# VH-VL binders against Ureidoglycolate lyase (DAL3), part 6

Target 1, 195 residues: Ureidoglycolate lyase (DAL3), of Saccharomyces cerevisiae (p32459)
Amino acid sequence: MVTVVAETLTKESFEEYGTIISPDEEISRMQNLEKGANQGTAIKLLQVSQVENKSTSKVPNWNLFRCFPQPHLNRVFTQGSNQAISHSIKVLEKHPCSTQTFVPMGRTSAEVAYLVVVAKEIGNKPDLSTLRAFTCLGNQAVTYGLGTWHAPMIVLGKEEHLDFSVLIYESLDPDRPEKDCVEEHYSDGDVCIII

## First folded at step 18 (VH-VL)

Design q7 (from q1 with light chain T100I)
Fold by ESMFold2, fold request of step 20:
Structure q7 (fold): chain C 195 residues (1-195), chain A 121 residues (1-121), chain B 112 residues (1-112)
Amino acid sequence: as target 1 above (195 residues)
Amino acid sequence: QVQLVQSGAEVKKPGATVKISCKVSGYTFTDYYMHWVQQAPGKGLEWMGRINPNDGGTRYDPKFQGRVTITADTSTDTAYMELSSLRSEDTAVYYCARDRGYKYGYAFDIWGQGTLVTVSS
Amino acid sequence: DIVMTQSPDSLAVSLGERATINCKSSQSVLYEDNNKNYLAWYQQKPGQPPKLLIYWASTKESGVPDRFSGSGSGTDFTLTISSLQAEDVAVYYCQQYWDIWTFGQGTKLEQL
């Protein structure tokens, strides 16, 4: 039995599992040194996320995920608080040959919109001693690093769904699904997140 | 006892179609992929294609694409391979074989006894 | 496609002696994530279907005698029979299953 409490997604908190695109964090750190530097219609930030490809494919797939909150998660969540809502994780998966980027669509920067659950690897399995969970705002995107174990995307909030555009390199070999995705399954109550 | 029992030998004319059956017993038919393999006289083994009996999904070697149809009947636990537009070079023994999936290496652990198809005038 | 090439095409070995059969793939069949080589070995006697000997390059199938072993990694693989018995006279095939399924051309093993 493993239980973890969800924490706020930040660049620093997620760094051992991958990278994130977190606009407000990026802008706030820029202002600590370079207030008033830009004189155009946009601020351009380079290399904010890292994408890797070890697959045989040269071109990534853009996939669309429409994700639905489970009934107990169809409610308002507040960043950084423990609301004592329990959620059982039934599967963790990894993509051994590609990073995977999820970009949420249709939620505001003020909303806690989804939950990411991640772990590092030990012996080709999730290392549950490193299991962490993060509440994510509607304007934050997540890139899981190569081989990072993660739960299927979990939607939070009162909206009926959350769409994601998803960037991943896939072999799409129907006979060797382990090239693209490896899964580890858990019984109810074995792995639990408190949100 | 696990068995794959194939239909008997066939003699065909060029341009005809042959349909070979592979009857499964001793295990749950829908749990494992079924493959078909050609072996011409005095030659090696050549993979033709496979079916997932659970959903009917197929995949074929391009060499046979368009002439081979692999099907499964889950009510009789029987797989079929149909080869059309037969040519003399299709004279061969045809095997069905079971693949146990990732845990056991996608290798073919149980084979049918083989079916000789002879294509001649 | 991944081409599997066996050597030699035929081989004669005295009873009780060691036999070795080589198999080379045109591309690596090692998946580094699971550290497995997607390779199998089969034995086929005249008038019989093939019999699985080895999978994952070195794992013996249940009921296969201890004298059979598989080794190698990546592109180069070996089937070894440590002490030949008369019933081992057969044709041996390697097979890759990394990308579709392809067989080597076969190696005929005879008693010298």
Scores: ipSAE 0.611, ipTM 0.838, lowest interface PAE 1.8, mean pLDDT 92
Fold by OpenDDE, fold request of step 20:
Structure q7 (fold): chain C 195 residues (1-195), chain A 121 residues (1-121), chain B 112 residues (1-112)
Amino acid sequence: as target 1 above (195 residues)
Amino acid sequence: QVQLVQSGAEVKKPGATVKISCKVSGYTFTDYYMHWVQQAPGKGLEWMGRINPNDGGTRYDPKFQGRVTITADTSTDTAYMELSSLRSEDTAVYYCARDRGYKYGYAFDIWGQGTLVTVSS
Amino acid sequence: DIVMTQSPDSLAVSLGERATINCKSSQSVLYEDNNKNYLAWYQQKPGQPPKLLIYWASTKESGVPDRFSGSGSGTDFTLTISSLQAEDVAVYYCQQYWDIWTFGQGTKLEQL
């Protein structure tokens, strides 16, 4: 049995697993907050994250995910707090040939909106000794690195659902599904996240 | 226990159509791809096409594209291969074969006994 | 299409001697993520369907005698029979299943 406690998502804490777009972190690091874009109505930051493609596909797909919180997660969570809510992970997946980016739609920085569970690889399987879980704000986007093991999206909060725009390169070869996605399954209670 | 049983030998005239069957027993029909392979007398193995019985999705070798139709009947656990516009060169033994898929290492582990199709005037 | 080329086309080996059959793919059939070669070997005796011997280039199918072995990676593969037995007389085929499915032209193994 493996149990990890969810931690707050930051650029540095997630660096080993991929990249994130964290607006408040990015803005706080700026020396000058000049609204130089959109005719003086926006701050523009370039190259805040990156995607990678090793797939045969040259054009990425924009997919839509409407995710629903499970009953025990359909509640308000507070950043930095531990409410001792346990969540069992039953599957980890990876995309060997593409990064996968999740952009939440319709949430704010004031909301803990979703949970990210990741792990590195050992022997073509998830290395559970590197398992980490992150609570993510509604205005933070996550990009899983190439081959990063992760749980399917887990939504938190009191709202009925959370929508994500998802960017991924896919071969969509039905004969070789492992090119796009590989899964590892676990029994209930074997892998637990404390939120 | 796991086996593929094919229909009997066929004799056809040029231009005719032949349809041979492959009945599955001993495993879940929809869990595995079914392939068809042609072998002319004294020649090698040639992949013709495959079907996913779960959704009916097919893929064909370009050599046979347009003349071959592979179907699956999940109610009878039977795969079919239909070859139209028969030519003398189509005289061959035709095999159905199960593909184990990624989980079990791929490759064709179970084969039918083969069906001889003779095309002659 | 990935073209599979076997060598030789025919081979005669004395009983008890080693038989070696080579197979070359026009493109690599090694998947870097799982480090597996999408390559199989089949044995076919007269009047019978092919029989799976090796998959993933080197993994022996259940029931296959120990004298059979597969080796190689990328584009070059070898099927070896360490000590030929009379029942090993057959035609052998390599097959790639990395991109679509294609067979080698076959190698006829006879007893010398």
Scores: ipSAE 0.892, ipTM 0.942, lowest interface PAE 0.6, mean pLDDT 96

Design q8 (from q1 with light chain T100V)
Fold by ESMFold2, look of step 18:
Structure q8 (fold): chain C 195 residues (1-195), chain A 121 residues (1-121), chain B 112 residues (1-112)
Amino acid sequence: as target 1 above (195 residues)
Amino acid sequence: QVQLVQSGAEVKKPGATVKISCKVSGYTFTDYYMHWVQQAPGKGLEWMGRINPNDGGTRYDPKFQGRVTITADTSTDTAYMELSSLRSEDTAVYYCARDRGYKYGYAFDIWGQGTLVTVSS
Amino acid sequence: DIVMTQSPDSLAVSLGERATINCKSSQSVLYEDNNKNYLAWYQQKPGQPPKLLIYWASTKESGVPDRFSGSGSGTDFTLTISSLQAEDVAVYYCQQYWDVWTFGQGTKLEQL
């Protein structure tokens, strides 16, 4: 039995698991908000999230995920509040040969839109003592680091679905699925998130 | 008891087609890949291709120039290998073989008895 | 494609002596994530289908005598028969299964 309480996604809190694209955090740390790009109409921030490829493919895939909230998650969530909603994790997976970036589409920067659940590795399995969960705003993207264990994307909110653009390098070898994805399965109630 | 039983020996002329059967018993046919392997007289083993009987998906060695077709009939638990446009160098023993997937290695743990195909003019 | 090359092509060994067969792949068959070498060894006696001896390079198949062992990693692999028995006279094949499936050309093991 492992239970963790979801916390607010920040660059610092996610650092051990990967990187994020978090525009409001990035902008809030700047001393000068000069619009030096796009003929004076944009602020350009470089290298805000890191992509890595250890696969044999030299060309990444852009995949589309349409994700649906489970009934108990089809409600409004607020950053930093304790709703006491329990959610059981049935699967953690990793991508041993690529980072994986999820960019949400269709939610505002004010909305808590999805939940990210991650763990570090021990003995080629998730180290549940490092399990953490993060509530993510509609304008935040996450990049899972190489081999970071994570749950399939979990949608929060009253909307019918949330679409993600997903960037990943994949071998797509039909005979060796372990090149792209490794899974670990859990019984109902063994791994729980309080949101 | 797990068995792979192949059809009997065949004699063919160049340009003909042969179709060899491999009947499965003793395990669930759709749970494991089935492979086909050629062994010419006095020569080594050569992988020809495989089928996933669950969805019919196939993969072939390009050396057979699109001449091989592997199929599975889940109603009879039988795999088939068809080799067309036969040449004299296709004279060989042909084996079906099962692989057990990732957990026990993708190696071939159970083999059929082999089917001799002789191509002569 | 991954080419598997065995050496020697033929080997004669006295009963009770050690037999060693080498297999070299043109590319590494080690997957570092799971630390497994995608490599198998087979024995084939005259008039019989091949018999699986070793998978994952060093794991013995059930029912294979203790005198058989596999070793090596990456591109270089060895099958060892620690004390040859008369029934071990056969042709031995290595096989990679990292990218499709390919066999070595075989090594004929004979009794001196």
Scores: ipSAE 0.612, ipTM 0.841, lowest interface PAE 1.8, mean pLDDT 93
Fold by ESMFold2, fold request of step 20:
Structure q8 (fold): chain C 195 residues (1-195), chain A 121 residues (1-121), chain B 112 residues (1-112)
Amino acid sequence: as target 1 above (195 residues)
Amino acid sequence: QVQLVQSGAEVKKPGATVKISCKVSGYTFTDYYMHWVQQAPGKGLEWMGRINPNDGGTRYDPKFQGRVTITADTSTDTAYMELSSLRSEDTAVYYCARDRGYKYGYAFDIWGQGTLVTVSS
Amino acid sequence: DIVMTQSPDSLAVSLGERATINCKSSQSVLYEDNNKNYLAWYQQKPGQPPKLLIYWASTKESGVPDRFSGSGSGTDFTLTISSLQAEDVAVYYCQQYWDVWTFGQGTKLEQL
């Protein structure tokens, strides 16, 4: 049995697994807040997250995910508040040939909206000793690094669903699905997150 | 006992259509891909296409220019290959072959006995 | 499509001697993530369908004698018969399955 406690998503905490787009964190680090873009109506921050492609495809796909919370997760969560809610992970997956970016749509920066569960690789399987989980705000996006093992997206909150725009390079070879996605399955209770 | 039994030899005229059957026994037909392979007399093997009998999905080699249609009848556990607009160069032995998927390298482990099609002028 | 080229086209070997057949792919068939080469070898005797010998470039199919082995990686592959027996007289084909399926042109192995 492996159990980990979810932690707050930050650029630093996620750096071994990929990159994130975290607007409030980025703005808080600026020395000045000049609106130097769009004729003085925007602040432009460059290259905040890295996309990589080892597939044969030169053009990425935009996929749409409508994700639904499981009943025990259909409640309010707060960063730094520990309600000791347990969630069992049934699947970890990886995309060996592309980063994958999830951009949530429809939640505010005030909401804990989803849970990200990741692990590094050992022997072509998830290295559960590196398993970590992160609570993510509605205005934060996540880019999983190449070959980073991760759970399918887990929605938190009272809303019925959360939509994601998803950027990924996919070969879409129907005969060799391992080019795009590899899965590892777990029994109930073998891999658990405390939220 | 796993077996792929093909229909018998056929003689056709140029421009005709041939339909070859491949009846499966000894395993669950819908669990594995079925492939078709052409071998002209004295020549090597050429992949024609495949079907996933579970969903009917097909994929074909461009060489056959949309002349090949592969189908599966799950009620009789039989795959079919239909080759239209026959030419003299289509004279060949045609094989069906099973593919066991990723674990076994997508390689063809069981082959039918072959069906000779002769296209005579 | 990926082109598979075998050499030699024909080969004559004495019983008990080593036979070596080469296969070259026009592009790599190695998937670095799983470290597997998407390549198979087949044996075909006259009047018979092909018989699978090797998959994943070096993994022997069940029932294939120890004298058969496959080796190589990326674009260059070899089938070796360490000590030829009379029943090994056949045509041998390599096949890639990285992008669709394509066969080499075949190598005819004969007894000297």
Scores: ipSAE 0.589, ipTM 0.836, lowest interface PAE 1.9, mean pLDDT 93
Fold by OpenDDE, look of step 18:
Structure q8 (fold): chain C 195 residues (1-195), chain A 121 residues (1-121), chain B 112 residues (1-112)
Amino acid sequence: as target 1 above (195 residues)
Amino acid sequence: QVQLVQSGAEVKKPGATVKISCKVSGYTFTDYYMHWVQQAPGKGLEWMGRINPNDGGTRYDPKFQGRVTITADTSTDTAYMELSSLRSEDTAVYYCARDRGYKYGYAFDIWGQGTLVTVSS
Amino acid sequence: DIVMTQSPDSLAVSLGERATINCKSSQSVLYEDNNKNYLAWYQQKPGQPPKLLIYWASTKESGVPDRFSGSGSGTDFTLTISSLQAEDVAVYYCQQYWDVWTFGQGTKLEQL
């Protein structure tokens, strides 16, 4: 049995697993306005996240995910609080040939909106010794690095659903699903996240 | 014992349609893809298409697309291959073959005995 | 489509001698993630359906004699019979299953 406690998502804490788009963090680090946009009414930051493609597709897909919180997660979460809510992970997946970016829609930085669970690889399986979990704000996007093991998206909060715009390169070979996604399954309780 | 048993030889005229069957025994029909392979006399093996008996999903080689129809009857554990608008060059032995899938190496490990289809005027 | 090309088209080998059949794919059938080659070898004797010999390029099917071996990676593959036996006279086919399924044109192995 592996149990990890969720931690706050930051650029540095996630850098081993991928990249994040964290507006408040990015802007707070700015010493000078790199480029004013929209005639001075916007801040433009370039290359804030990394995308990689090793698939046969040259065009990425923008997919939409409407995710629903599970009953035990359908509640308000506060950043930095330990509510001691346990969540079992039943599957980890990776995309060997593409990064995968999740952009939450319609949420704010004031809300803990979703949970990210990641792990590095050992052999062709998740290395559970490297398992980490992150609570993510409503205005933070996550890009899973190439081949990064991760749980399917886990939504938190009292809202009915959370929508994600998802960017990914896909071969969409119906006979070779491993080109796009590889899964590792776990029994209930084997991998637990404390939120 | 795992085996695929195909229907008997067929003789057809050009333009006709032939439908051959492949009956499965010894394993769960819906757990494996079923493929069809053509082999003209003295020639090599040519993949025609496959079916997922679980959902009926098919995929065909472009060479046969539009003329070949592969179906599966899960109630009888039987796969079918129908070839229409027959030509003389369709004279061949046709095989059904089980695909083991990723877990077992994606290879065709079990084959039917073959069905000879002769197309002649 | 991935094109499979075997060489030679025909081969005559004396009993007890080594037989070597080559197969080339027009593009790689090696999947980098799992480091597996999506390549199989089949044996077909007259009047019989093909018989699976090798899968994943080098893994022998159950019941296949030790004298048979598969090797290679990427685009170049080889089937080797270390010591030809009379019952090995047949046509051999390579097959890729990386993108759909395609066979080589076959190699006829005869006894010299």
Scores: ipSAE 0.750, ipTM 0.888, lowest interface PAE 0.8, mean pLDDT 95
Fold by ESMFold2, fold request of step 20:
Structure q8 (fold): chain C 195 residues (1-195), chain A 121 residues (1-121), chain B 112 residues (1-112)
Amino acid sequence: as target 1 above (195 residues)
Amino acid sequence: QVQLVQSGAEVKKPGATVKISCKVSGYTFTDYYMHWVQQAPGKGLEWMGRINPNDGGTRYDPKFQGRVTITADTSTDTAYMELSSLRSEDTAVYYCARDRGYKYGYAFDIWGQGTLVTVSS
Amino acid sequence: DIVMTQSPDSLAVSLGERATINCKSSQSVLYEDNNKNYLAWYQQKPGQPPKLLIYWASTKESGVPDRFSGSGSGTDFTLTISSLQAEDVAVYYCQQYWDVWTFGQGTKLEQL
């Protein structure tokens, strides 16, 4: 039995599991905001997230995920608040040979749009003592580090779905699926998130 | 308990087609991959290809690509291998073999008895 | 595209003596994430289908006598029969399953 209360996603809080693209955080930390790109109409921030490849493929893919909230999650959530909604995690997975970036599309920056659940590894399995969960805004993207255990995307909110553009290197060997993805399964109630 | 029973020996002329069956008993046919292996007289083993009986998906060694067709009939728990445009060097014993998947290796734990195909003019 | 090369092509060993057969792959078959070598060994007696002896390079298949063992990692692998029995006269094949499935050319083991 492990129960974890979801936290607000920030660069610092996610640091041990990967990187994030978090525009408002990045801009808020700058002292001198020069619009030095696109003929003075943009602020360009370099290298905000790390992508790594240890797969057999030299070329990454963009995948599209259309994700749907489960009925108990089809409601409004507020960041920094615990609404006492319980959600059972049935699967954690990892991508041993690639980072994986999820970029949400179609939600505003003010909306809590999805939940990220992550863990570090021990003995080639999720280390549940490091399990954490994060509520993510519609303008935040997440890059899971190499081999970071994570739940499949969990959509929050009243909308019918949330689309993600997903960047990953995949070997796509149909005979050795463990090259791209390894899963650990849990029974209902063994791993729970309070949102 | 577990058995892979292959169809009987065949004699063919060059240019013909042969279709060999492999009937499964003692386990759930759709749970495991089925492979086909060629062994020419006095020679070693050569992997030809495999099928996933659950979805019909196949993969072939490039040496046989275009001449071999592997199929599965889940209503009879039978896999088939069809080799077309036969040549004299296709004279061989052909085996079907089961692959247990990741947990116990992707190696072939159960083999059929073999089917001799002789190609002669 | 992984070529498996066995050595020797044949060997003769006295009963009770140790037999060793080498198998080399053209590229590594070790997956670092799970620390497994994708390598198997088979025994084939005349007129019979092959019989699985070892998978994951060193894991003995159920029912295989204790005198059989596998070792090695990466590109170099060895099958050892610690004390040859008359029934061990056969051809032995290694097989990689890291990328498709490829067999070695075989090693004929004879009683001296």
Scores: ipSAE 0.595, ipTM 0.833, lowest interface PAE 1.9, mean pLDDT 92

Design q8 (from q1 with light chain T100V)
Fold by OpenDDE, fold request of step 20:
Structure q8 (fold): chain C 195 residues (1-195), chain A 121 residues (1-121), chain B 112 residues (1-112)
Amino acid sequence: as target 1 above (195 residues)
Amino acid sequence: QVQLVQSGAEVKKPGATVKISCKVSGYTFTDYYMHWVQQAPGKGLEWMGRINPNDGGTRYDPKFQGRVTITADTSTDTAYMELSSLRSEDTAVYYCARDRGYKYGYAFDIWGQGTLVTVSS
Amino acid sequence: DIVMTQSPDSLAVSLGERATINCKSSQSVLYEDNNKNYLAWYQQKPGQPPKLLIYWASTKESGVPDRFSGSGSGTDFTLTISSLQAEDVAVYYCQQYWDVWTFGQGTKLEQL
């Protein structure tokens, strides 16, 4: 049995598993890759995240995910607060040939909107010793690194659903699904996240 | 016991159409791809195409594309291979074969007994 | 299409001797992520359908005698029968299942 406590998503805390787009962090740390845009009505920050492709496809797919919170997660969460809500992870997946980016739509920075659960790999399986969970704000996007093990998207909050725009390179070969996605399954209670 | 039982031998004229059946027993029909393989007399094995009985999705070798139609009847656990515009070169034994898929290591582990199709004037 | 080429086309081996059949793919059938070779070997006797011997290039199918073994990786593969038995006389085929499915042309193994 493995249990981890969810922590706040930050640029540094996630860097071993992928990259994030965290507007408030990015703005507070502006350096030389940013400039005013739209005639002074916007801040444009360049190359805030990385995408990788080892798929046979040269064109990424923009997919739409409408995710629904499970009953025990259909409540208001506060960043930095341990509310002692337990959530069991039943499956971890990886995309061997592509990064996967989730961009939440319609939430604010004041909302803890979704949960990210990630792990590194050992012997072509998730290394549960590296399992970490992150509470993510509504204005933060996450990109899972190439081959990073992660749970399917977990939505938090009182809202009925959360929509994500998802960027991924896919072969979409029905005969070789392992090129796009590999899964590892767990029994209920084997992997638990405390939120 | 897991087995594939094919329909009997066929004799056809050039230009005709033949339809061979492959009945499944001993396993869940929709869990595995079904393949069809051609073997001309004294020749090697040639993959013709496959069907996913779960959704009816098919894929064909370009050599047979346009003449071959693979179907599946989930109510009878039977796969079919129809070959039209028959030629003398189509004289061969045709096999159905189960594909184990990724979870079980792929490869064709179960084969039908074969169906001889003779095309002659 | 990935082309599979076997060598030799035919060979004769004495009983108790080693038989070696080679198979070459025009493209690698190794998937780096899982380190698996999408390669199988089949045995076919006259009047019978093919029988699966080896999958993942080196894993024996259940019931296959220990004298059969598969080796190789990437594009070069070998089927070995360590000590030929009379019942091993057959045609052997390699098959790749990495990109679609294709067979080698077959190797006829006879008793010398």
Scores: ipSAE 0.889, ipTM 0.943, lowest interface PAE 0.6, mean pLDDT 95
Fold by OpenDDE, fold request of step 20:
Structure q8 (fold): chain C 195 residues (1-195), chain A 121 residues (1-121), chain B 112 residues (1-112)
Amino acid sequence: as target 1 above (195 residues)
Amino acid sequence: QVQLVQSGAEVKKPGATVKISCKVSGYTFTDYYMHWVQQAPGKGLEWMGRINPNDGGTRYDPKFQGRVTITADTSTDTAYMELSSLRSEDTAVYYCARDRGYKYGYAFDIWGQGTLVTVSS
Amino acid sequence: DIVMTQSPDSLAVSLGERATINCKSSQSVLYEDNNKNYLAWYQQKPGQPPKLLIYWASTKESGVPDRFSGSGSGTDFTLTISSLQAEDVAVYYCQQYWDVWTFGQGTKLEQL
């Protein structure tokens, strides 16, 4: 049995697994908060994250995910707080040939909106010794790196659902599904996240 | 216990259509792709096409595209291969073969006994 | 499409001697993520359907004698029979299943 405690998502803490877009972190690091974009109504930061493509497809797909929190997760969570809520992970997946970006839609920085569970690889399987879990704010986007093992999206909060715009390169070859996605399954309770 | 049993030999005239069957036993029909392979007398193996019995999705070799139709009947655990506009060159033994898929290492591990189709005037 | 080319087309080997059949793919059939070669070997005897011998280029199918082995990676593969037996007389085919499915032209193995 493996148990990890969820931690707060930050740019530095996620570097080994991919990249994130964290607006408040990015803005706080700026020396000048000049609204130089959109005729003086926006701050523009370039190249804040990266995507990668090793698939045969040259055009990425924008997919829509409407995710629903499970009953024990359909509640308010507070950033930096440990509420001792246990969640079992039953599957980890990876995309060997593409990064996968999740952009939450309709949430704010004041909301703990979703949970990210990731792991590195060892012997073509998830290395559970590197398993980490992150609570993510409603205004943070996550990009899983190439081959990063991760749990399917886990939504937190009191709302009925959370929508994500998802960017991914897909071969969509039904004969070789492992080019797009590989899964590793676990029994209930084998992999647990404390939130 | 796991086996594929094909229908009997066929004799057809040029221009006719032949439909041969491959009945599955010993495993779940919809869990594996079914392939069809042609082998002319004294010649090598040629992949014709495959079907996913789960959703009916098919893929064909361009050589046979337009003349071959592969179908699956999940109610009888039977795959079919229909070849139209028969020519003398279509005289061959036709095999159905199970594809194990990624989980079990792919490759064709179970084969039917073959069906001889003779096309002659 | 990926073209599979076997060599030689025919081979005569004495009983107890080593038989070597080569197979070359026009493109690599190695998937870097799982480090597996999408390559199989089949044996076909007269009047019988093909029989799977090797998959993933080097993994022996259940029931296959130890004298059979597969090796190679990328585009070059080899089927080896360490000590030919009389029952090994057959036609052997390589097959790639990385991009669609294609067979080699076959190698006829005879007893010398």
Scores: ipSAE 0.891, ipTM 0.941, lowest interface PAE 0.6, mean pLDDT 96

